# Designs tried in a protein design chat: VH-VL binders against V-type ATP synthase subunit D (atpD). Part 25

Target 1, 210 residues: V-type ATP synthase subunit D (atpD), of Coprothermobacter proteolyticus (b5y8b7)
Amino acid sequence: MASTVSPNRMTLLALKRRYTISKRGLKLLKDKLEAMVKAFRDLYTEFDRERRYIEELMEAFVELLNQYESETSPAVRDRIRSMQLFQVEYELSTRMVFNIKVPFLDVSLKRMDIPDLYLQTGPAFYKALSVYEELLPHLLKLASLRNALHMMSVEIEKTRRRSNALEYNVVPELERTIKWVQQYLDEMERSQTVRIMKVKSMLEKERGNA
Below, E stands for the ipSAE of ESMFold2; O stands for the ipSAE of OpenDDE; V2 stands for 0.75 times the mean of E and O plus 0.25 times the DockQ between their complexes.

## First folded at step 15 (VH-VL; framework fv_anetumab)

Design g2 (from z1 with heavy chain Y115L, light chain D97N L100V; at its last look DockQ between E and O 0.49; V2 from the best seeds 0.58)
Fold by OpenDDE, look of step 15:
Structure g2 (fold): chain C 210 residues (1-210), chain A 126 residues (1-126), chain B 111 residues (1-111)
Amino acid sequence: as target 1 above (210 residues)
Amino acid sequence: QVELVQSGAEVKKPGESLKISCKGSGYRFTSYWIGWVRQAPGKGLEWMGIIYPGDSNTRYSPSFQGQVTISADKSISTAYLQWSSLKASDTAMYYCARETYTIYKDASATWYFDLWGQGTLVTVSS
Amino acid sequence: DIALTQPASVSGSPGQSITISCTGTRSDVGGYNYVNWYQQHPGKAPKLMIYEVSNRPSGVSNRFSGSKSGNTASLTISGLQAEDEADYYCSSYAGSNNYVVFGGGTKLTVL
């Protein structure tokens, strides 16, 4: 930039203005980045809690399934596999995460009334159903949270890139250019002063000889 | 220079209160979590908790919850660890550390301590 | 909660390569998958040597490397030097409330 800029007072003023604006912009981006990163961590904490809860439920669920398999005849299990055990209701909602709209799917499960089937199964089956009813909504929540984190991560990266560009490229370049222009102007002024002094001295000499 | 400087060694009696400090310099103090780590004599590192100086959000290890108070003053880039009533078992080296992070586009993130204070030795003896 | 297990001690001769293991009880995305290693000399503060299993911070010697297989992370020190004698700690994110867990530490002796 320094080589392409005309060194004059107007240019200097313009550069200084750009510098000031860039510095302000950088500060704002840094502040934004900080806020986003903080929010990201908070959201991640929530995500992690949900994940762990799901893991616990899954462990319980698997155990119950094993018990179910041991307590129920293969024929009955086959029948159950072919049956719709739940009516699924869902609702779409939106959550704002640091100015990002994130879709959430709220799911509720309603057990189908199949009395004859339930009588043919052991206690593990009912418990497994109960765990499943709890598990599925949380799985969907987890997915939504992950999506939110992803969206936020992308925004964080963009913001960081912009911040870095200002901090390490734009601002330093402006500083260098400003310095260069200032030095040039100072030199010009000095040169002019010297010229004026020379002229004065010449005039004085001429007056003295007259 | 980016650094964390902790307050000096402390010798206290059981039952006394204590507040030690950790001052950050050379970086934006409010942008990073500060953690406290205890190391009993001859023992390993124990995570105590962390604080975000920007809003004083604090998280404790279950083992230290209610046992200590972590705080921060962002105006002077300082984090604190304090006890209301010291015990002999609190004798240890205490480190503050800056928690940094990496966030990936796949929503994964990592946290680790990239900057450590020099430590504050706290001795509690009758 | 995750726990990290390290050997109590390892030893090696100058110029040798040694490995310190860190085994987690649970593989956790965003947790154990991101193991960090710290070096601590006697009377000094810990220093980050490896982050995210295999990354070296600026200023850390290339003699230090990290890897992971299954539930075990490993710190390898090649070309062992006397200055490497220290305690080494692995660390990872623990899922509950984003707290950090440390291994028990490994004392490395250079013979």
Scores: ipSAE 0.628, ipTM 0.825, lowest interface PAE 0.8, mean pLDDT 90
Fold by ESMFold2, look of step 15:
Structure g2 (fold): chain C 210 residues (1-210), chain A 126 residues (1-126), chain B 111 residues (1-111)
Amino acid sequence: as target 1 above (210 residues)
Amino acid sequence: QVELVQSGAEVKKPGESLKISCKGSGYRFTSYWIGWVRQAPGKGLEWMGIIYPGDSNTRYSPSFQGQVTISADKSISTAYLQWSSLKASDTAMYYCARETYTIYKDASATWYFDLWGQGTLVTVSS
Amino acid sequence: DIALTQPASVSGSPGQSITISCTGTRSDVGGYNYVNWYQQHPGKAPKLMIYEVSNRPSGVSNRFSGSKSGNTASLTISGLQAEDEADYYCSSYAGSNNYVVFGGGTKLTVL
């Protein structure tokens, strides 16, 4: 690959400039990668905490559903299945995670006007509605966090590939090419020195006879 | 070549202070967490805490919170474990360990100690 | 924080398959895949043998395998050899605070 580069002083200077820029670029990419992996760890901790909390809510919700089924006749349960119990309100927002724009879906539930079913259902039904009101926003937050982690994992991989390309391909090739051009120019200078000494020797011989 | 090298064994008396070190070599020190693990003579491993040298973010086990100080000097790729006043019960082998990771394309990830120092034996006796 | 429970010792003859258990709770073992396994020979630092329940790092023999059932993770060593005699520790990330917890350790004796 050194054979594809014309060896002259201008080329050597350009190669050394590219080398310096590439080394600085590599450092910047490694700094970026380090920061992204740390940010990923912090976001993953938030995701894991949310996942654990959702599991607790789901356990409570299932227990309340079992109580609701034992407190409520099948006919009333069928009637409730056909009801609209909540109005869903949402807002799409963007959260910046280490220079990555991540969409987040913010959701809230508004309980609809429902006839008082307390005597037909008992207290577990209303407790289950309260848990569901909390559960759904957390599930959507978890989905947003997972998406953010996915977007970050893609960027981390992309940054790692660019860093590896500079470190193991581009920088070493520049080092080899610079070395080759420098050796070539050194040989040219030695050849010119020999020619100058021969001319001087010839001139001194002629003056010795003059 | 990639290694964690810890400072040498220490013999101390109760009430003395001590700072032991863990130097990372052959890798980018600021990119990985460094954990400290204690092992009393004839006993098991105990996680003491962990530090991210890049920003000095530090986390302690509840059992060791306020008992020790974990710090790092990223300019010399070194993590530290420090006591202000040693007790006889602090007699143990102390390991540092690098926490590395696997981050999957599906956004799942895990962390584990893939590189361990040789250990620093601390003996506290009168 | 709850310590992971391991048997104090396990023994086996060369060529046998043995299993070391690591029992915790849903919050540190059953519900999550953070269990790692470490081998420690006398006077030496621990060495990672298994991460993420069942993954082997490069350079670890395929005689070592990991699995999980319920709240119990298991390290299985097939074709037991004399050099496998060591202490074995499991670890996990426990609770909402993500603290590392080690098991009490298991001494493996090769008869």
Scores: ipSAE 0.595, ipTM 0.827, lowest interface PAE 1.4, mean pLDDT 87
ESMFold2 (binder alone), look of step 15: mean pLDDT 89; pTM 0.914

Design g3 (from z1 with heavy chain R28S, light chain L100W; at its last look DockQ between E and O 0.67; V2 from the best seeds 0.00; counts 0 for: unsure alone 74.6 < 75)
Fold by OpenDDE, look of step 15:
Structure g3 (fold): chain C 210 residues (1-210), chain A 126 residues (1-126), chain B 111 residues (1-111)
Amino acid sequence: as target 1 above (210 residues)
Amino acid sequence: QVELVQSGAEVKKPGESLKISCKGSGYSFTSYWIGWVRQAPGKGLEWMGIIYPGDSNTRYSPSFQGQVTISADKSISTAYLQWSSLKASDTAMYYCARETYTIYKDASATWYFDYWGQGTLVTVSS
Amino acid sequence: DIALTQPASVSGSPGQSITISCTGTRSDVGGYNYVNWYQQHPGKAPKLMIYEVSNRPSGVSNRFSGSKSGNTASLTISGLQAEDEADYYCSSYAGSDNYWVFGGGTKLTVL
């Protein structure tokens, strides 16, 4: 940049302005980045909590399924597999995560009324259904949280890149250019001063000889 | 260069109060969490707690909750660990460490301690 | 209980390769959360050797490597040298509780 700019006072002023703006921008980006990283961590905590909860539910669910298999005849199990046990209702909602709109899918499960079938199953079946009713919405929530984290991670990366560009490329280049222009102007001023002094000295000599 | 410098060794009696320090340099002190880790003589590392100097948000291990106070002064880039009343069992080496992070686009993230202080030996004896 | 389990001690001869294991008791500790490794010489502060299971910080010898299988992370030191004699700690961040867990430590002796 230094080789491409015209070294004059107007250029210097323009560069200084750009420098000031860039520095302010950098500060803002750094602050934003810090805030986003903090928010990301909080969201990650929520994500991990949800994951752990789901794991616990899954463990219980698997145990209940094993019990169900032991308590229920293969014929009845086959019948159950072919049946729709739940009506699923979906609702889309939006959550704001650090100014990012994240879609969330809320799911509700309604048990189908199958009286004859339920009477043919053991207690494990009903418990398994209950666990499943709790599990599915949380699975979807987990997916939404993951998506939110992803979106946020992308924004963080973008912000970081911008910040880095300002900090390590733009600002230093401006500093170098400003320094160069300033030095050039100083040198010119000195040169002019010397010229003026020489002229004055010559005039004085001429006056003295007259 | 990133550095954490801790205060010198302390010899105290039971019941006395103590505050040790950890000064960070070479980085933005307010942008990274600082953790405290205890190591009893001949024992392993124990996480005590962590503080974010930018807003003084602090978290403690359950084992150390109420037993110590972690604080920070961002103006001098210093974190503190303090006891109101020392016990003989508090005899240990105490480390401060900077927590750093990596965030990936796939929503995965990691946290780890990349820089450690030299440690502060605290001896509590009658 | 949330814990990382390490062997108390391992030993090897110069030039050999040794492996230190670290097993989490819970999925979020040593499982899906990354494991880090620290080296500690007697009377010195811990030093980060491996982060995110297998990454080495700048300045760490390529003789140190990390891997993971299931809930078990492993630190491998190839071409064992006398200077490698130290205590090694694995660690994991439990994100759900903002909790840091350290293993019990492994004493490596170079014979």
Scores: ipSAE 0.790, ipTM 0.916, lowest interface PAE 0.6, mean pLDDT 92
Fold by ESMFold2, look of step 15:
Structure g3 (fold): chain C 210 residues (1-210), chain A 126 residues (1-126), chain B 111 residues (1-111)
Amino acid sequence: as target 1 above (210 residues)
Amino acid sequence: QVELVQSGAEVKKPGESLKISCKGSGYSFTSYWIGWVRQAPGKGLEWMGIIYPGDSNTRYSPSFQGQVTISADKSISTAYLQWSSLKASDTAMYYCARETYTIYKDASATWYFDYWGQGTLVTVSS
Amino acid sequence: DIALTQPASVSGSPGQSITISCTGTRSDVGGYNYVNWYQQHPGKAPKLMIYEVSNRPSGVSNRFSGSKSGNTASLTISGLQAEDEADYYCSSYAGSDNYWVFGGGTKLTVL
C-alpha cells in the first residue's frame, strides 16, 4: 500500500476511515465467531448425549439378536425376515441453529400386527423388537445432529477465515500505510517551515545589504 | 500472552466463608470456559466445575454440586470459587484453568485445559 | 463416579522410553477421543502435554507422544531426562454436560 498510495491529506483521511470501518467489521466477525462456537458446543453436547445412549441401546440390541438366533430355528428366522414388522412414519422439520436452517428427520415406528410366534421363538425376539422401536428414531436423530454440526463447522471455518484476513492482513496493512503517510506529511510540514524561515532570513539579509 | 492470575493463599477456620479469584488476561475472557480443579495435599487432581463467563453457564462435578459456587464477573475478567461454610476437608490447592477447543471442518471437536493459574492454597484449621 | 486408572508410579533411567497407562471404559476412553495428558512438577501448576489422545501442543517436546488401544490410553516419554520427573495425569470428557474426570496420577521417577 505505501508504494501504491499518494501521500496527501485526503488519502490519509480516507485510510483512517477505512481503518475504523475494518476494525468495527473485525469486532463484529469476532463476536459472531464466538457465538457460533458456543452454539456448536451446545449442539455437540446434545449429539454426544445421543451417541452415548444409542451405543448402549445398540449393545443391548445385538445381544438380544444373538439370543433370538439361538432360540429360533433357521426356518422360523427366514419366515420372520420376509415379514414386515414395522411401518415407518416420518416428518421432516427444521431447527434454527445460529441463523442456519437445519433439516431434522423425526421418525416413529408403528409395529404391524404380528402373528403370535411365542412357541416358535423365545422372549429375546420380542425384547429385540422393543429395543429396535426406540433405537431407529434415535439413530435418525443422531444423523440429523451430525449434519447440523457439519453445517456449523463449515460456517465457523468461513467466519474464522474472514476474521483472520481482516486481523492479520487488511488491518495491519492499513496501519503501516497510515503510519507511512503520516510520517511523510509530518516531514513535509517540517521541511516547509524550515524553507519559509530560510527564505525570510535571506530576504531580510538582502534588504539589509541593499 | 494468555495468563491466569489467582488470588493469594488463605488460612481460614471451619465455618468461615471464602471467595477466591482467577483473573484472565491476554485473551477474550468471555469466549472460553474456565474450570476449577482441586488438589488435596499429596493427592491428585479433581475437576470441580466449569463456567462460561460470556453467559454464566455453569456446570459442576457431581462430587462438588451444592458445596461450592462458581461465578464470574466479565467486566473485570475474573472467575470465582466460593464456599459459604468451609470444612477442614476443604484444605487443598485450587487451580483455575482455561478450557480451549479444536473444531475441525469435518465437525469433529475436542476440548482441553491449555493454560492454568498458579494455584491458591486454602488451609482450613482451628 | 467414572474413574480413570493410572499406575501409582513408574520409573526409568535416563535415555530410556517409559509408558504411563490410563485405563477407563468404552464410554470415557475406548469409544471416544477426549483423553488429555497433563504434567505437574512439585509445587507447580499442571501443564498440558497431549490433547485428543495423541496431539502435541506447540512448545511440548516431541519426546512426548500419546496413543490409545482399546480402553487404555498411553503417554510415552522417549529419551527420558531428569526434568521429566513429575506427576502425570490423564483426563477425559466423561459426561455429556462438560463433565471432566482426571486419573489418579502417576509419579514418574528418573533413576
Scores: ipSAE 0.579, ipTM 0.800, lowest interface PAE 1.4, mean pLDDT 87
ESMFold2 (binder alone), look of step 15: mean pLDDT 87; pTM 0.903

Design g4 (from z1 with light chain R26K; at its last look DockQ between E and O 0.74; V2 from the best seeds 0.00; counts 0 for: unsure alone 74.2 < 75)
Fold by ESMFold2, look of step 15:
Structure g4 (fold): chain C 210 residues (1-210), chain A 126 residues (1-126), chain B 111 residues (1-111)
Amino acid sequence: as target 1 above (210 residues)
Amino acid sequence: QVELVQSGAEVKKPGESLKISCKGSGYRFTSYWIGWVRQAPGKGLEWMGIIYPGDSNTRYSPSFQGQVTISADKSISTAYLQWSSLKASDTAMYYCARETYTIYKDASATWYFDYWGQGTLVTVSS
Amino acid sequence: DIALTQPASVSGSPGQSITISCTGTKSDVGGYNYVNWYQQHPGKAPKLMIYEVSNRPSGVSNRFSGSKSGNTASLTISGLQAEDEADYYCSSYAGSDNYLVFGGGTKLTVL
């Protein structure tokens, strides 16, 4: 239909129907895009908040780890590296973020029963364990948020492209084509009216005084 | 053709109320945040807060929380900044600005004010 | 409390290049790409010159460029012209709630 535009009434009606559908589709895409971008901004704010908190925890953890290494002999550090200090418990869940199902990994740590190593390590080791217990769940939450943002960014880009195609290509082309077909049909009707008037005038002259 | 047109200058006394406006045109008003920025005479720019007219979601700078009200009427594409009781220290130029965005496919994003109103001078004197 | 530090003033001669600094922390400049730059002529509204550290919006001269190193963002203006004389502000989104912060501003004088 786009490659062979026939200027007739049937084509005009089809073009007008397609235009109405396209205009409604454009409004729906713009509404969807607006909602997704707002939801993205809200989730991005949560992601930034989490990232900044993790940076604080990481700085604290690194400082405590340095103190632990200063207070603990290499042999004791090697023993500790071979120990299982935590049981990791996790659950995969799904959250809806603006009509998009995104996986989230919920994590918690349970400290294993270990010998009292306080005299061998000092207090920094135990403080580092406490920070790590908080750090790991937050880090995995950050990964889940990052993944959610990625899934949203892909859908936003798709919706933006579809909206742009309708707004700047499809709808304007339909408007131009409809206008051209309508003008052509109006000119055809005027030409037919002139021909009918000419024939009637000729018939009146042939029958007598016009 | 995006334009933000603010209401005219105001001269007020302490204790009076005031509501100034910012009308957006040439774009879909509900799709973008509108921020308010204060500039005291001879001083720098201060962010006061921001509103999303689509749902009236509003955020305030901690420095201005509870001191002003930011609102919007999306039916006439207008954002507002309002004081219930003006102080002499409220004397300043007030700008509205549209916040736009770039969101990348790798999920990185940034936000920035691409269009600004002409400003509304508010003078509060005893 | 989050602060972006700019020099109070900078001057240069026509044709020279100058740099305006904007110094913050890892939380507002170094670790993030939210720095924007705004130009404000006397009596006029600010105008966006640079967004996302180094991007120029349409209609801004390529004489303006942005960069950062560590916790300091920089606006560089090459080929100074008289009309570049204005106040310049950096901004960023910072803090746990990602609030907008402006720098104190830098007055550029073209000698």
Scores: ipSAE 0.703, ipTM 0.881, lowest interface PAE 1.0, mean pLDDT 88
Fold by OpenDDE, look of step 15:
Order: C-alpha cells, then structure tokens, then sequence
Structure g4 (fold): chain C 210 residues (1-210), chain A 126 residues (1-126), chain B 111 residues (1-111)
C-alpha cells in the first residue's frame, strides 16, 4: 500500500480515519467472538449433558432388551417387530441461540393399546417401552443441539477470520502506511524550511553588502 | 507473550483464611477461562475449578465445591483462590492455568491448559 | 467419576523410545473430547506437550508425539534424553459441567 499511495496531507487524514475505523471494527469483532465462544461453550455443556443422559438411557435400554429377548418367545418377538407400538406426535419449534435461529423437533410418543400383546410379554418389555419413550425425544433434542453447535461454529470461524484479517493484515498495513506518509511529509517540511532559511540568509547577505 | 504470575508461598495455621492470586498478561484476560489446579505433596494434579473473568462465571469440581472460592478482578487481570478456613489437608501446591480452546466446524470442541503459573505453595500447619 | 488411568512409572535408556499410555472411557478418549499431555519436572509447573491427541505446541520438541487407539491415548518420546525425566499427566475434558480431568501421572525415569 505504501508504494501506491500519494503522500499528502489529505491522504494522511484519510488513512488515519481508516485506521480508527478498522481499530473500532476489530474491537467489536473481538467482543463478538468472545460472546459467541462463551455461548458456544454453554450450548456445548447442554449438548454434553444430553449426550451423557442418552448414553445412560441406552445402557439401560440394551439391558432391558436383553432381558426381553430372554423372557419372550421368538414368535412373539417377531409379532412385536411387525407392529406399530407408538403413535408419534411432533412439533417444530425454534430456539434462538445467540443470534442464530435453530429448529427443534419436539416429539412425543403415545403408546398404542395392544392388550393381547402386552399380556404375552414380560416385565422387561414394558420397562423397555418406557425407556424408549424417554430416549427418543432426547435423541432428537441432541440432534438439534448438534445442529445448533454446528451453526455457531461456522459463525465463530467466520468472525475469527475477519478479526484476524483486521488484526494481522489491515491494521498493520495501515499503520505502516501512515508512518511512511508521515515521515515523508515531515521530510518535505524540513526541506522547505531549510530552503526558506537559505533564501533568508542570502537576502540578508545582499542587504549587508549594499 | 502470555504469562501467569502467582502470589508467593503462604504459611498458615488451621482455621485461618487465605487468598492467593494469579495475574495474567500478554493476552486479553477476559477472553479466556482461568483454572486452578491443586497438587498435594507427592500427589497428582487435581482440577479444582475455572472462572471466566469477563463475567465471573465460575465452575467448581464437585470435590472442591463449597471448600474454596474462585474469583477474578478483570480490571487488574487477576484471578483469586480463597479459603475461609484452612485445613491441614489444604497443604499443597496450587497452580493457575489459562484454559484455551479449539472449536471445529463440525461442532467438535476441545479445552486444555496451554499456559501455567509458577505455582503457589500453601502450607497449613499447627 | 470419569478417570484416566496411567502407569505409575516407565523407564528407558538414553536414545530409546518410550510410550506412556492413558486409558479412559470411550467417551473420554474416543469421543468429541481429546487427550492432552503435560510434562512436569520436579518443583516446576506443568507444561503442555501435546494437545488434541497429537498436536505439539510451539517450542515443544518433535521427539514428543501423541496418538490414540480405541479408548487409550499414548505419548511417545523418541530419542530419550536425560532432560525428559519428569512426571507426565494426561488430561481430557470430563464432560461434567465442562471441567477437565487428569490422569494419575506417570513418572519417567531415564536410566
């Protein structure tokens, strides 16, 4: 930039203005980045809690399934596999995460009334159903949280790139250019002063000789 | 360069109160969490808790919850660890550390301590 | 409570390669969380040697490397030197309110 800029007072003023604006912009971006990163961590905490909860439920669920398999005849299990055990109700909602709209799918399960089947199953089956009823909505929530985190991560990266560009490229370049222009102007002023002094001295000498 | 400087060694009696400090420099102090780690004599590292100096959000290990108080003064880039009533069992080296992070586009993230203070030795004896 | 398990001690001769293991739960080591390694000399503060399983911070010797397999992370030190004698700690995000957990530490002796 320094080589392409005309070194004059107007240019200097313009550069200083750009510098000030860039510095302000950088501060704002840094603040925004900080806020987003903090929000991201909070959301990640929530995500992690859900993940761990789901893991616990899954462990319980698997155990119950094993018990179910041991307690129930293969024929009955085959019948159950072919049946719709739940009516699924869903509602789409949106959650604001920082400044990002994130879709959430709220799901509720209603157990179907299948009296004959339930009489043919052991206690593990009912418990497994109950765990599943709890598990599925949380799985969907986890997916939504993951999506939210993804969106935030992308925004964080963009903001960081912009911040870095200002901090390490734009601002330093402006500083260098400002310094260069200032030095040039100072030198010019000095040169002019010296010229004026020389002229004055010459005039004085001429007056003295007259 | 990033630096964390801790207060000097402390010798106290049981029942006394104590507040030690950790001053950060060379970075934006409000943008990073500060953690405290205890190391009893001859023992390993124990995570105590962390604080976000920007808003003083604090998280404690369950083992240290209610046992200590972590605080920060962002105006002077300083984090604190304090006890209301010291016990002999509190004798240990205490480290502060800056918690950094990596966030990936796939929403994965990591947290770790990249810079450590020199440590503050706290001795509690009758 | 989430815990990382390390061997209490390892030893090697100068010039040799040694490996320190850190074993956690599947979620601790193999999931979204990464393992970090710290070196601590006697009477000194811990120093970050490896972050995110295999990355070296600036200023850390290329003799230090990290890897993971399953639920076990490993720190490898090649070309062992006397200065490498220290305690080594693995650490990971524990997931309980975003706090970190440390392994029990491994004492490395250079014979």
Amino acid sequence: as target 1 above (210 residues)
Amino acid sequence: QVELVQSGAEVKKPGESLKISCKGSGYRFTSYWIGWVRQAPGKGLEWMGIIYPGDSNTRYSPSFQGQVTISADKSISTAYLQWSSLKASDTAMYYCARETYTIYKDASATWYFDYWGQGTLVTVSS
Amino acid sequence: DIALTQPASVSGSPGQSITISCTGTKSDVGGYNYVNWYQQHPGKAPKLMIYEVSNRPSGVSNRFSGSKSGNTASLTISGLQAEDEADYYCSSYAGSDNYLVFGGGTKLTVL
Scores: ipSAE 0.737, ipTM 0.889, lowest interface PAE 0.6, mean pLDDT 90
ESMFold2 (binder alone), look of step 15: mean pLDDT 88; pTM 0.911

